# Miniprotein binders against a7ua95r516to809: the designs that were tried, part 197

Target 1, 294 residues: a7ua95r516to809
Amino acid sequence: ASLSLLSISDLVPDLQFIFFWMSNAIEILYFIQQKSPAYMQTIELMDDKAGSKESLLSATISANEEAMTILEEVIMYTFQQCVYYITKTLYVVLPGLLDCNPFGTEPSSEQCRRAAGVCVCAVCVMPEAVRRVVSVFQTTSDLLQQYQVHSEIQSQMFAYLFFFTNVSLFNQLIDKGPARGWFQRSRVLQIQASVKILLDWAKGAGHNHLAQKFFAKFCSTVTILASPPQQLSQMSWKALCAEHPSLKPVQLHRILTQYQLMAELGPLPIWQPSSEDEAYIYRTVDLLESFENH
Key: E = the ipSAE of ESMFold2; O = the ipSAE of OpenDDE; V2 = 0.75 times the mean of E and O plus 0.25 times the DockQ between their complexes.

## First folded at step 14 (miniprotein)

Design xe5 (at its last look DockQ between E and O 0.73; V2 from the best seeds 0.00; counts 0 for: other shape alone 3.199 > 2.5, SAP 74.979 > 70)
Fold by ESMFold2-Fast, scan of step 14:
Structure xe5 (fold): chain B 294 residues (1-294), chain A 120 residues (1-120)
Amino acid sequence: as target 1 above (294 residues)
Amino acid sequence: SLRKRAEELERLAEELKELVEELRRAAEEEGAPEEVEALLEYAEEMAQAAKWLARLAEIALERGDPRLARLLLRAASILMDLATFLMKEALRMLRELGDPELVKKAEELLKEAKELIERA
């Protein structure tokens, strides 16, 4: 209890033990997998003088399969515990990312656009809220490296953390955004710049491919919301769907509706759904993303 | 208690490893078949893995995770049972080569291992 109120640094001692068990279980599993084939071959090549060969093979196969199954359970259990504590911490710090300003003050639209799309100038600093999120990812990376966890499991860990972050940010923006003012152009540009800092961290950490894959929905959302009215009004529904395949019709329609309200634009025929998508834009049950991986 | 069982399993696995080293030395001196050497080597490796898992289970109990400890001990018991089975088969072949002291010691240790595994 109380773990959701702690910073990532407060969780490090407990996380170290979970990574320790996971790493050791993986090494033992690998050890068994490497040793078993050689001995199985030796047993198979034995002369079956006493009829003991089949019994020895059966016992060895059974024991190895049962032990490996349990070790896989240990690895999954410890992996899920790491994910649980790390995502619980992320969930607490992620809303701050939507409300922070990486430009220090309320910048001009041109200044925001340059910082978010081109480069970060010397006067721009990482906001505390963004630093807290980056700290969670960096601490995870450091622990995986410290305990020499295999690269495949490291990739699975960050795939899930990025998936969780994407779903959490998307759901918060869609559900709470209108009331919080997050769909206002200046706020969207600030959010875009903050997200770029996270994506740049992921690239530097060697996880660019995973970040591109698992942040697609949230990135599409902020890209649309940050688009100039002139540019966005010239795009058809089909063109927007093609550029943003990660968004469901109901999600895209909601985003465009919010864009019109914030930009004080009237209804535009160009954003009318296709006949095929028309039924799906009314499926409000599909508006928010599930935290459960499909 | 789970802690006492984990500690006993770790100790027993270490004792089995030491006994395997003695039997391997005796097998080389008596010119035992190559298959006996292979069975003993495999038994030693399985006992080492069981000892490792038993130690991890002890740490899990100290940190207040009995569920994790039970999983680790189940794996340790399976590997220890395999190690004792491999030892028993190797011992059957070695019995005919004439080291009655090691044979007696091995039989006593195998009996203790089976009793512990049945309780775990």
Scores: ipSAE 0.694, ipTM 0.855, lowest interface PAE 0.6, mean pLDDT 81
Fold by OpenDDE base, look of step 14:
Structure xe5 (fold): chain B 294 residues (1-294), chain A 120 residues (1-120)
Amino acid sequence: as target 1 above (294 residues)
Amino acid sequence: SLRKRAEELERLAEELKELVEELRRAAEEEGAPEEVEALLEYAEEMAQAAKWLARLAEIALERGDPRLARLLLRAASILMDLATFLMKEALRMLRELGDPELVKKAEELLKEAKELIERA
């Protein structure tokens, strides 16, 4: 099946098995971690007869450590598989977010039409493009809860998914934005509104801190681009760096340069990089975000 | 085949668990020390965990993930070995207590357990 046709719903059966393995591996790991110390204490309190106690203790420790190591590997492996499948679905739906007009009257989703009552839930009123993205995250959340996955693993999962989403959206905006007209103020405002809906969902789902942290670059970019020319032209390079610390100098420089072109502003000396940043603005390798190092 | 190995390990883990449970019951009936009971309880739990891991491995194979299955089977094997070691220590403690009937039963069950592991 072409990647273009892959929905999160199509992957749910496979994801369920992965989450099943992950959850069970965590449970067994936790069991070993909790029980092993108690049993070791019991062994330690036993009468020291002919070195058998030390041998037993050593064997028990070794076996537990090895088993826990393997179980951790299982957990990591299953985690990576989940991320792999979920990010594939995100890859398909994320571009639609940049083209979305959230201010338009989109027809109600077919799912809400079947309910005799107008569902006014937050998801039902979302633009289709936003709803598709939210559906991926919601499905992930539902599966994590269904299989009672440890909260730390849930947090790590969402951290990575938000990271991936930010990188994908940021890179697309920087690379294709000028050509697609996404740097036009009206389009930027649409993007900003769409992202706000996503962030509001994340807040409602209990992931506000993670969302704020990992969407920082994309949000900063959108905020700058949404700023009126009169306001942005009064902000110095240093002020913009301070206001948007998530952006590298090369990224900020690129955004400002493209903004200048779009807004038909002449050269603005106030936006000139500092002497300290001057060397960094030419590092084009750092312009786009990497999916690596997370 | 990896599948046959997984099925066999699940079966062997169940059999080992049953042997441990039998020894645990016998130890309780004979009034064995709490330390012996604790070791046997731990062995039973390890055998149960091994069984679950083997079952998970079978499911992994059915879903076409032999890598995951191998990891799970390795963990299962380690836990089965640990269970057997715990049984051996329990037997040692029982010998020191001087109950000949319980010791004989424990020796028989441990022998059977060792034979099971050698087949895994």
Scores: ipSAE 0.453, ipTM 0.769, lowest interface PAE 0.9, mean pLDDT 88
Fold by ESMFold2, look of step 14:
Structure xe5 (fold): chain B 294 residues (1-294), chain A 120 residues (1-120)
Amino acid sequence: as target 1 above (294 residues)
Amino acid sequence: SLRKRAEELERLAEELKELVEELRRAAEEEGAPEEVEALLEYAEEMAQAAKWLARLAEIALERGDPRLARLLLRAASILMDLATFLMKEALRMLRELGDPELVKKAEELLKEAKELIERA
């Protein structure tokens, strides 16, 4: 909506119904699968004097296959609707992470320690921009659990949400970073701290493996940019590629170019791309990531 | 209307499920073959699934999602069609039932279900 900013809280009533249909479709699919084998085994062993065994088995197989195919379509339809609404909310709130200053906020780590392991500060005391993103992830997690959505679907949901988050943050940084001053070292350190809060949420929610996998490109970018010049200037192109395999040559080249500008560091011979990568550092079609998963 | 079809399919699925429970009891009392029990049990399970799907479709229509409702009703119709086929086969395999009124009731329900499914 152009006139109103969609928040995850505003979408909860609609998401509740979508998750309701999704979870029920999954359970009915499971029910059909669970009930068929015993029946089929009994009929398969039937004494086929009347010649009805084949028709019984054929009718069951046909009906089950078609019904399960339709239920899979229902599950996919409802999953896509959830992802659409959730990612539209994420799209609006994610850019704020690149502008916020987590170091000027209340000492959240001390508040967490005082709460004796209760992580109330993860939502209440973190920077507003980070709170908005965490709120999207937490609300999604709560809804998935509330409706007892199958664990594999929950993992697929968060895999896509983390993928979307990575693409959105990376593209914004690369595309708008020079104009917004996001490549300045102080800003990079602020961004790094904000992302750490997201990674800590993912770890605490049991999604650490997905976050490590799908945030890799953005995290690698921030790690490189946060490195002190003395450390980074000692790392060759080949070493950087090995340390950060998620970055394409054109992406790594752009990141190093921005680093040189901000650190007032001239071109370094050890950052010259390898022969195999040199052809790829100018492929502008590969610079920004696609929201379509290939 | 699509809502009328969803409501009728839910009603027929519940009636079929209830009738199958009565047929299972009657068949057990008469010592029916294991195959008849399997057919009736599976018919009941498929009718139960059809009922759930029809109810979900009604809710989808209340929320203004006729695309979702049509998918759910198509699945419900397929499972109801299977359930009626299974019941019909179970009746054919029964050599004798002591309750002719129950058999007539089952045949009437099967006729009504067939007409509803064919209309779609």
Scores: ipSAE 0.723, ipTM 0.906, lowest interface PAE 0.6, mean pLDDT 84
ESMFold2 (binder alone), look of step 14: mean pLDDT 85; pTM 0.848

Design xe6 (at its last look DockQ between E and O 0.88; V2 from the best seeds 0.00; counts 0 for: pae E 1.6 > 1.5, SAP 70.755 > 70)
Fold by OpenDDE base, look of step 14:
Structure xe6 (fold): chain B 294 residues (1-294), chain A 120 residues (1-120)
Amino acid sequence: as target 1 above (294 residues)
Amino acid sequence: SLRKRAEELERLAEELKELVEELRRAAEEEGAPEEVEELLKYAEEMAQAAKWLARLAEIALERGDPRLARLLLRAATILMDLAELLMKEALRMLRELGDPELVKKAEELLKEAKELIERA
């Protein structure tokens, strides 16, 4: 099936099985972790009349450690599989977020029309492109809750998904933005509004800190691009670096250069990189974010 | 086949659990020390966990994930080995403190358990 036709709903049956294995592996792991110390203590308190106590204890420890190691591997494997499937769906829907006009009266999705009343839920009022992205995250959240996956694993999963989303959106914006007109102020404002809806969802879902952390780079880029020329032209390179620490010098330089071209601003000496950063602004290898850094 | 191995391991884990439970009941009836009861309870729990892991492996195979199945089966095998080890220690304690009839029964059950694990 073409990647373009893959919806998160199509993957739910497969994801359910993966979450099932992951949840059960976690449960068994915790069972071992909780029970093993008590049993080891029992063994330790046994009379060592036959000298077998140490051997038994050692063997018990070894068996538990090996079993736990394998279960951890199962958990990691299933985690990776979940991420793999979910990120594939994100890959398909994320580009639509950059082209989305959230200020347009797009007709409400057909699904909410079936309820006899105008559903005024936050999801129903979302632009379709934003709703598709949110649906991926919401489905993931629902599955994690359904299978009672440990909160730490849930946090790790959302951390990675937000990371992936940020990298994908950032790279697309930097690479294709100029050619697609996404650096135009009107388009940037649309992108900013769309991202805000996503961030608001993340906040409502209890992932505010993670969202703020992992979307920082994309949000910084959008914030700079959304800034009026009169305001941005008064900010020095150092000030911009300080305000947007998530951006590498090469990234900031690229953003400012493209902004300058779009806004038809002449050379701005105030945006000249510091002597310390001058060597780094030419590291084009660092321009785009890597998916491997997480 | 890996599937047949998973199905067999699930069966063997269930049989092991039943053997441990039988020994545990016999030990309780004869008034065995609490330490013996705890070891046998632990063995039973390990056998149960092994059974669940084997079942999960079967499901993994049905879904076309032999890698996951192999990991689960490996973990199940380790837990079965641990159950046997705990049974052996329980038997040792019973030899020292237990009724000769209980000891004989425990020896028979342990022999059966060993045979099950060797087939796993």
Scores: ipSAE 0.533, ipTM 0.821, lowest interface PAE 0.8, mean pLDDT 89
Fold by ESMFold2-Fast, scan of step 14:
Structure xe6 (fold): chain B 294 residues (1-294), chain A 120 residues (1-120)
Amino acid sequence: as target 1 above (294 residues)
Amino acid sequence: SLRKRAEELERLAEELKELVEELRRAAEEEGAPEEVEELLKYAEEMAQAAKWLARLAEIALERGDPRLARLLLRAATILMDLAELLMKEALRMLRELGDPELVKKAEELLKEAKELIERA
């Protein structure tokens, strides 16, 4: 409600307060969780000559439970607020990765190869679009570290951010990709290079496992689009599905069909599903991945 | 207004903390069991946390988030109630020990805490 701009730099002061509230609620919750059991045991073990121990002890236990519950609600609320504003910022910058036009001209093959990590130099130039996405992740990491947010919550945050990024990129590529030329080989290679930079950032930040898990769908999609057409046409439908378990049958079919139509290097062998394959393809009805914002 | 409520609750939590501190010092001076002193320390820490949560609610209101402020104020209120219950547990233990003057002081401080919380 207080955030007026979607740029990550514009949101930092507001995000600092949200992380501050979240960190304080976490600290109080953990303190109660650590201390309460010992104190409750002390109360329980004391003699009761007045006959009031049962009711008072029960009330005290209930109050401790209520305190923990409401603190968890504060943590959840602030966590959801952070996720909401960070993903809203990501939503604005993510399409830039698919457009692959941060240089104002057609990128050379050399630039694509450098971004893919095939250069012999230790320092490679990061495209502006990729740098913007990395800045969002880095700022989030910095704020979590600044406010000493526990590692479990940090992992939950990046799991959600990676999930959101994967779904957003996948949905945009599937929905808009053919019309925007994003299935062209030169564009696919640039997208692949950009994704590698994001995955390398995640590895450096200690989130490699989360990145591998939550980017699987988009990585499979880019891998297919970067694959030689001849290899794809020689594989059975079962083999293609086995290679790409993160893709729904209808999604995989859509990718393959659009790839065949958009091939840059000339006519591709037409991959045609059998009657059994076609039935399997349409076992799922939803082409796009669903995701919700709060 | 929520702002006045948050400011009031911050002050009430500070007053509650002072009452708990006074009872803890009296118990220590009279040589009460360590268990009683530890319960009162926990009550003191709960009152301090309530004060801090009420302050965080004021900041949330200044930054335009009344929903967060309401959650923080509810948390503060529950922690104040918990501090009162812990004081009541300490009084029950002190009654078992049979020190009439310490029991009387604990009863007076607990009565004052109850009246304070009822204003909350």
Scores: ipSAE 0.734, ipTM 0.913, lowest interface PAE 0.9, mean pLDDT 81
Fold by ESMFold2, look of step 14:
Structure xe6 (fold): chain B 294 residues (1-294), chain A 120 residues (1-120)
Amino acid sequence: as target 1 above (294 residues)
Amino acid sequence: SLRKRAEELERLAEELKELVEELRRAAEEEGAPEEVEELLKYAEEMAQAAKWLARLAEIALERGDPRLARLLLRAATILMDLAELLMKEALRMLRELGDPELVKKAEELLKEAKELIERA
């Protein structure tokens, strides 16, 4: 068929253009910011015998602030466009992380195939599904650096991309997990391994603090599900809440219910919500996460 | 059209920058106070920024983003107006210092700058 999945490569020309605008708007903004204090001081030091100094100062401040506000709006607009294009590709490739088997796939690179006679661990572990996600992040990182986008904006970009990734994976796991068999132990261990590869990429790329912050909910979920049954069944609800503060009571309850079912630990609920949390474990409006405003 | 306005604004910003630069150089040659030179340097830098913004707006229009272009052109216009204001203040200071040749040059250049801004 001639149809193909949406890929980051198809969007690179559009992204290059948007990053060009963003980086130039940032540079012009900082140019104005760097020059403004010195020249405002020059105006303040002028003799004001004619009484025009306050009018000049006010007009200069207003013009600089308005121009800088517009440039901030341009930066926000171009940032939102980048996020829109990049998350379209992430939306397509992220589900594969939940279905892939990182333990049994053949090497996806020519380098791994050429080295097949000698063990080259770690380089041969990344399955295609994980590689597709990493490719989106890596391409984004490369473009941000190519266009010399300010590091603060680069951090905001990855904060949002990690937030989007976390919400997408968590919602799919919770919503589709029973039907897709993703709560089965062997699948959870495969998911855990795939996520570790992604987290290792984020650490190596200098985004470890962002990944730890924004993947917390999904990582907590996978950590609980990957726990040995004997160990998890001995943990109290209070202990689990303390170890996994990113999970809402309804979310933790749903995860534990699915865990108990798949680990065949009997029908009697093992984990007793605290008296305080009992009102919250059935709030289904809080079960799935929102993609808006993070 | 918006594309025509963006091209015109880039040319006008370049011309304004050249007018400010000419006034700044004339002020340096006649030994004007550092305060006048700093105001004119700031005006020149604002005209330069306006030129960059207008060029980016042209590129945005070539790629079909008129919303981005309008934002960039509005910022460019603001900075050009600021550059003219700073030239007016520099001229006021030069008149108080009484260098008639420099004042005449500054008046001619400011008249040209006002015409550029009105066309923008």
Scores: ipSAE 0.561, ipTM 0.837, lowest interface PAE 1.6, mean pLDDT 83
ESMFold2 (binder alone), look of step 14: mean pLDDT 87; pTM 0.866

Design xe7 (at its last look DockQ between E and O 0.86; V2 from the best seeds 0.00; counts 0 for: other shape alone 2.876 > 2.5, SAP 75.95 > 70)
Fold by OpenDDE base, look of step 14:
Structure xe7 (fold): chain B 294 residues (1-294), chain A 120 residues (1-120)
Amino acid sequence: as target 1 above (294 residues)
Amino acid sequence: SLRKRAEELERLAEELKELVEELRRAAEEEGAPEEVEALLEYAEEMAQAAKWLARLAEIALERGDPRLARLLLRAAKILMDLAALLMKEALRMLRELGDPELVKKAEELLKEAKELIERA
């Protein structure tokens, strides 16, 4: 109940403080990393008349290392907190993506109506369900930029968020898809179009490589399910494995089995797993993706 | 309370920074070696960083995150200790240069700095 009301906008005030701490910790860490070697060199060049030089260097190194370790812990902690809040919001909005019909004339969001001009921005033309997901990512991007967070941390953040999104969507599709009719070709095409809008946004935001990498499993699943029966029935198990290397044998087998049922195809010998994969197709524990693998 | 400790540490870090700045100015006026200036500049920067960390800790406490605050305060304390160590070495070098007035001033400032750190 309470989670359904949680919007990314509601979390912005808390997220701002977390990003503030993270950014400042990174800045101080970077300062120590850059300045410490120069100062240590200065100490090293000093005359060792009193034998104090070595002790000073040792103490300086130790203090810097300890401070840096704590700052790294602060950065990791704040990073995890950001991820926690953002993923909670994603958890709420992601299911809507699977039910979205992007081809429908949904009325433009009320917010764009208030601007006297029809905003034709890419976000304004998005279906509401897609827009909600994109809004989470855009808000995250905006906050990262606002606080000038280091590019590496930004990349790690988006990598994790895309990973989480892929796992969530993939697991929902595999687990609930048959029962919800998401394996029907018409519904799959809607899902494919919705995901494409998200991927296009990621490309525009400079995260194309990360999006392609981390959405691979979900995209592969959708691609297979969107394939016409006439085309897919001509592809062997080995060919499908080669074309969709992100899918485990058990996952591919499940997708094909459900596709067969949906399309009312009889048993296809060409989709039989290889002898090498035969043992793996029964590993149901590997069917769903884990959130722990990142 | 942890809040009072954070506020006190911020204040003490500021006071330490001011002491370092005073010593740095005095050293510059007396024509101290570049090495002394470098140590004191480093000490000043560490004291400033400690102040910022303490301020961040106060904000963390206001937002109800004592875990984060404790980490930040710990880091601040380490940097204050480092600043004092650098001041001590600068003083040693100043003693070798033989300006009695500067040395006396530096000794007084270092004593005060140590007392501040002991309270932190």
Scores: ipSAE 0.754, ipTM 0.896, lowest interface PAE 0.5, mean pLDDT 90
Fold by ESMFold2-Fast, scan of step 14:
Structure xe7 (fold): chain B 294 residues (1-294), chain A 120 residues (1-120)
Amino acid sequence: as target 1 above (294 residues)
Amino acid sequence: SLRKRAEELERLAEELKELVEELRRAAEEEGAPEEVEALLEYAEEMAQAAKWLARLAEIALERGDPRLARLLLRAAKILMDLAALLMKEALRMLRELGDPELVKKAEELLKEAKELIERA
């Protein structure tokens, strides 16, 4: 409970120890993986005068496999702990991204006000809510760099963090969006711009491919909500599904239904699925994105 | 206590490494086969890894994670057992060379290594 109220900076000391154990376990695992094959080859090539070579090789293989399995368990355990604390922090800051306005936020620092009329327009300031989310990703990246965690593990970490962010934003937008006004076109464009800042950060950090893959569902949702209602009503159900393959039919139907209800200028033209389309929609029952589905 | 066990295992792993190093140097001075040298080098590296794991277990206990510590200590023990097995096989090969002084030294060092491992 209390952990969800802490900023990422408050968790850094604890995260440093978890990354320390993970990094050291990975290094020891790789040390064993690198050294053992050469020695096993030496054993295999030994003169077997006493008939004990096979026993020694078998015992060596068994010991290596058991030690490596335990180290892999340590790595997985520490990896899961990092993900747990980081995603718990993300969950608290992510809703702010859906409420912020990146087009209207101005710098309020003393320095920026003093520079007004000279260079204040050259200073690009990130919205506070977006800055909090980026700070979580940047701190994670900094810790992975500080403890020299192998690039494969770094990629797995960000794949999960992006997946979590996508699922959390999607579920919040679908569940709470209509009540919070997030489905209004002006708000959707603000959300789209805020997400673009996250995607740009990911690209700069070398994670563009992961971000494109794991943000696809939320990006499709925002794209639909930013589309003119008239354009959407002219598309067939099959065409809509084909254009947004990251969305399940039930999820797409819910988005369109909520969007229609939230129209600012009276009721939108009612989208009417065919009997076949209805059967297809009702065969899919999963409304919310699940971690188990990915 | 688990903490005392971790501290003891780190010390025992360091002592095991020293015993292996002493045997390797003695074997080198007498011109033992490359295979003996390789087995003892492997034993030294396994003892070193065990020492690192025992130290990490101590740190895990300081941070209140006995589950992590138990895993690390189990891995350390496995690698120490492997180092002793490699020393035993090196001794068998040295006995075939027929150098009484080197064989006697190897037997004494292996006996000390076995005692270390029995201390858990």
Scores: ipSAE 0.631, ipTM 0.878, lowest interface PAE 1.2, mean pLDDT 80
Fold by ESMFold2, look of step 14:
Structure xe7 (fold): chain B 294 residues (1-294), chain A 120 residues (1-120)
Amino acid sequence: as target 1 above (294 residues)
Amino acid sequence: SLRKRAEELERLAEELKELVEELRRAAEEEGAPEEVEALLEYAEEMAQAAKWLARLAEIALERGDPRLARLLLRAAKILMDLAALLMKEALRMLRELGDPELVKKAEELLKEAKELIERA
């Protein structure tokens, strides 16, 4: 009945406050961690004529430890709130990547000419669906930098966002791909191009290592599906497992099955699972990924 | 009630910080031991952090997040208690050295701070 928020820009005011609290909590935590030892040493060297030094030291240590524990809870709470808002938006915009055409129906050099002052090629070929996802990542990056959030927390944020993106895209492709025609070769090439735009954004933003690590499953899937039949039909099951270690046996088996249907190939003996993997190719509980860590 | 407690804790932390700054300046001019200066500097920094945390809690309450506000006020109270303890020790040492009126004022503020914190 009621409309939900679909845009990251609608969430920016709330995110600004959450990042404000997170950033301040981090600064205060860092202050306690870095500054307190010097004062503690001064207290330890005091002349203890009244006999109060040991109680002062004990109370000071206890207060610092309790305050740091609570500030860590604040940081975790605000991090979780940021993740909640950002992934809520990301979940809504990600499916469009699987349906969009980054090549366009016609060459659009005029769109490239209109994008003065930006990366011409990326803007020229960036369909609206890809732009929505990039906008979520870019807005997140801008806010983290605006509030000077510690670089380790920034890395953790993008590690989770890339993980979430990978799980969402992989699950939708595997689960809905047959019915939606996403395994057709022309669609796979379009999907591959759209993902490349995201990877290029991540590289330009300084997150290349994180993107390579956390997009591995989806990228492996698309790489296999985009491979020409002459090349892929020459690769054994063992070779495919070695080249794509991020894919579970049930996942690789499903991807190859869909590839055979799309390419109109009959069963291939070299794609028969190894005896070690045979027990796992029918475990449908392992087919889709969990959004939970580990 | 929670909002009023956050406002009082912020006010008290600011007053304690200002008094500590005044005492630090006076202690340096009178040649107080380095230990007294260190305790007062630490107390000032803890009071400043408590003030920041109390202010952050007020903002969290304005935004309707009392869970975040309670966490921030717990941390603020802990640091305020520490600041009061450090100042109490510094005052014990200053009673023999410093301006009696500033020492008396600091003792009165510490008593008020402890009573406010315990009421919360």
Scores: ipSAE 0.672, ipTM 0.863, lowest interface PAE 0.7, mean pLDDT 82
ESMFold2 (binder alone), look of step 14: mean pLDDT 87; pTM 0.877

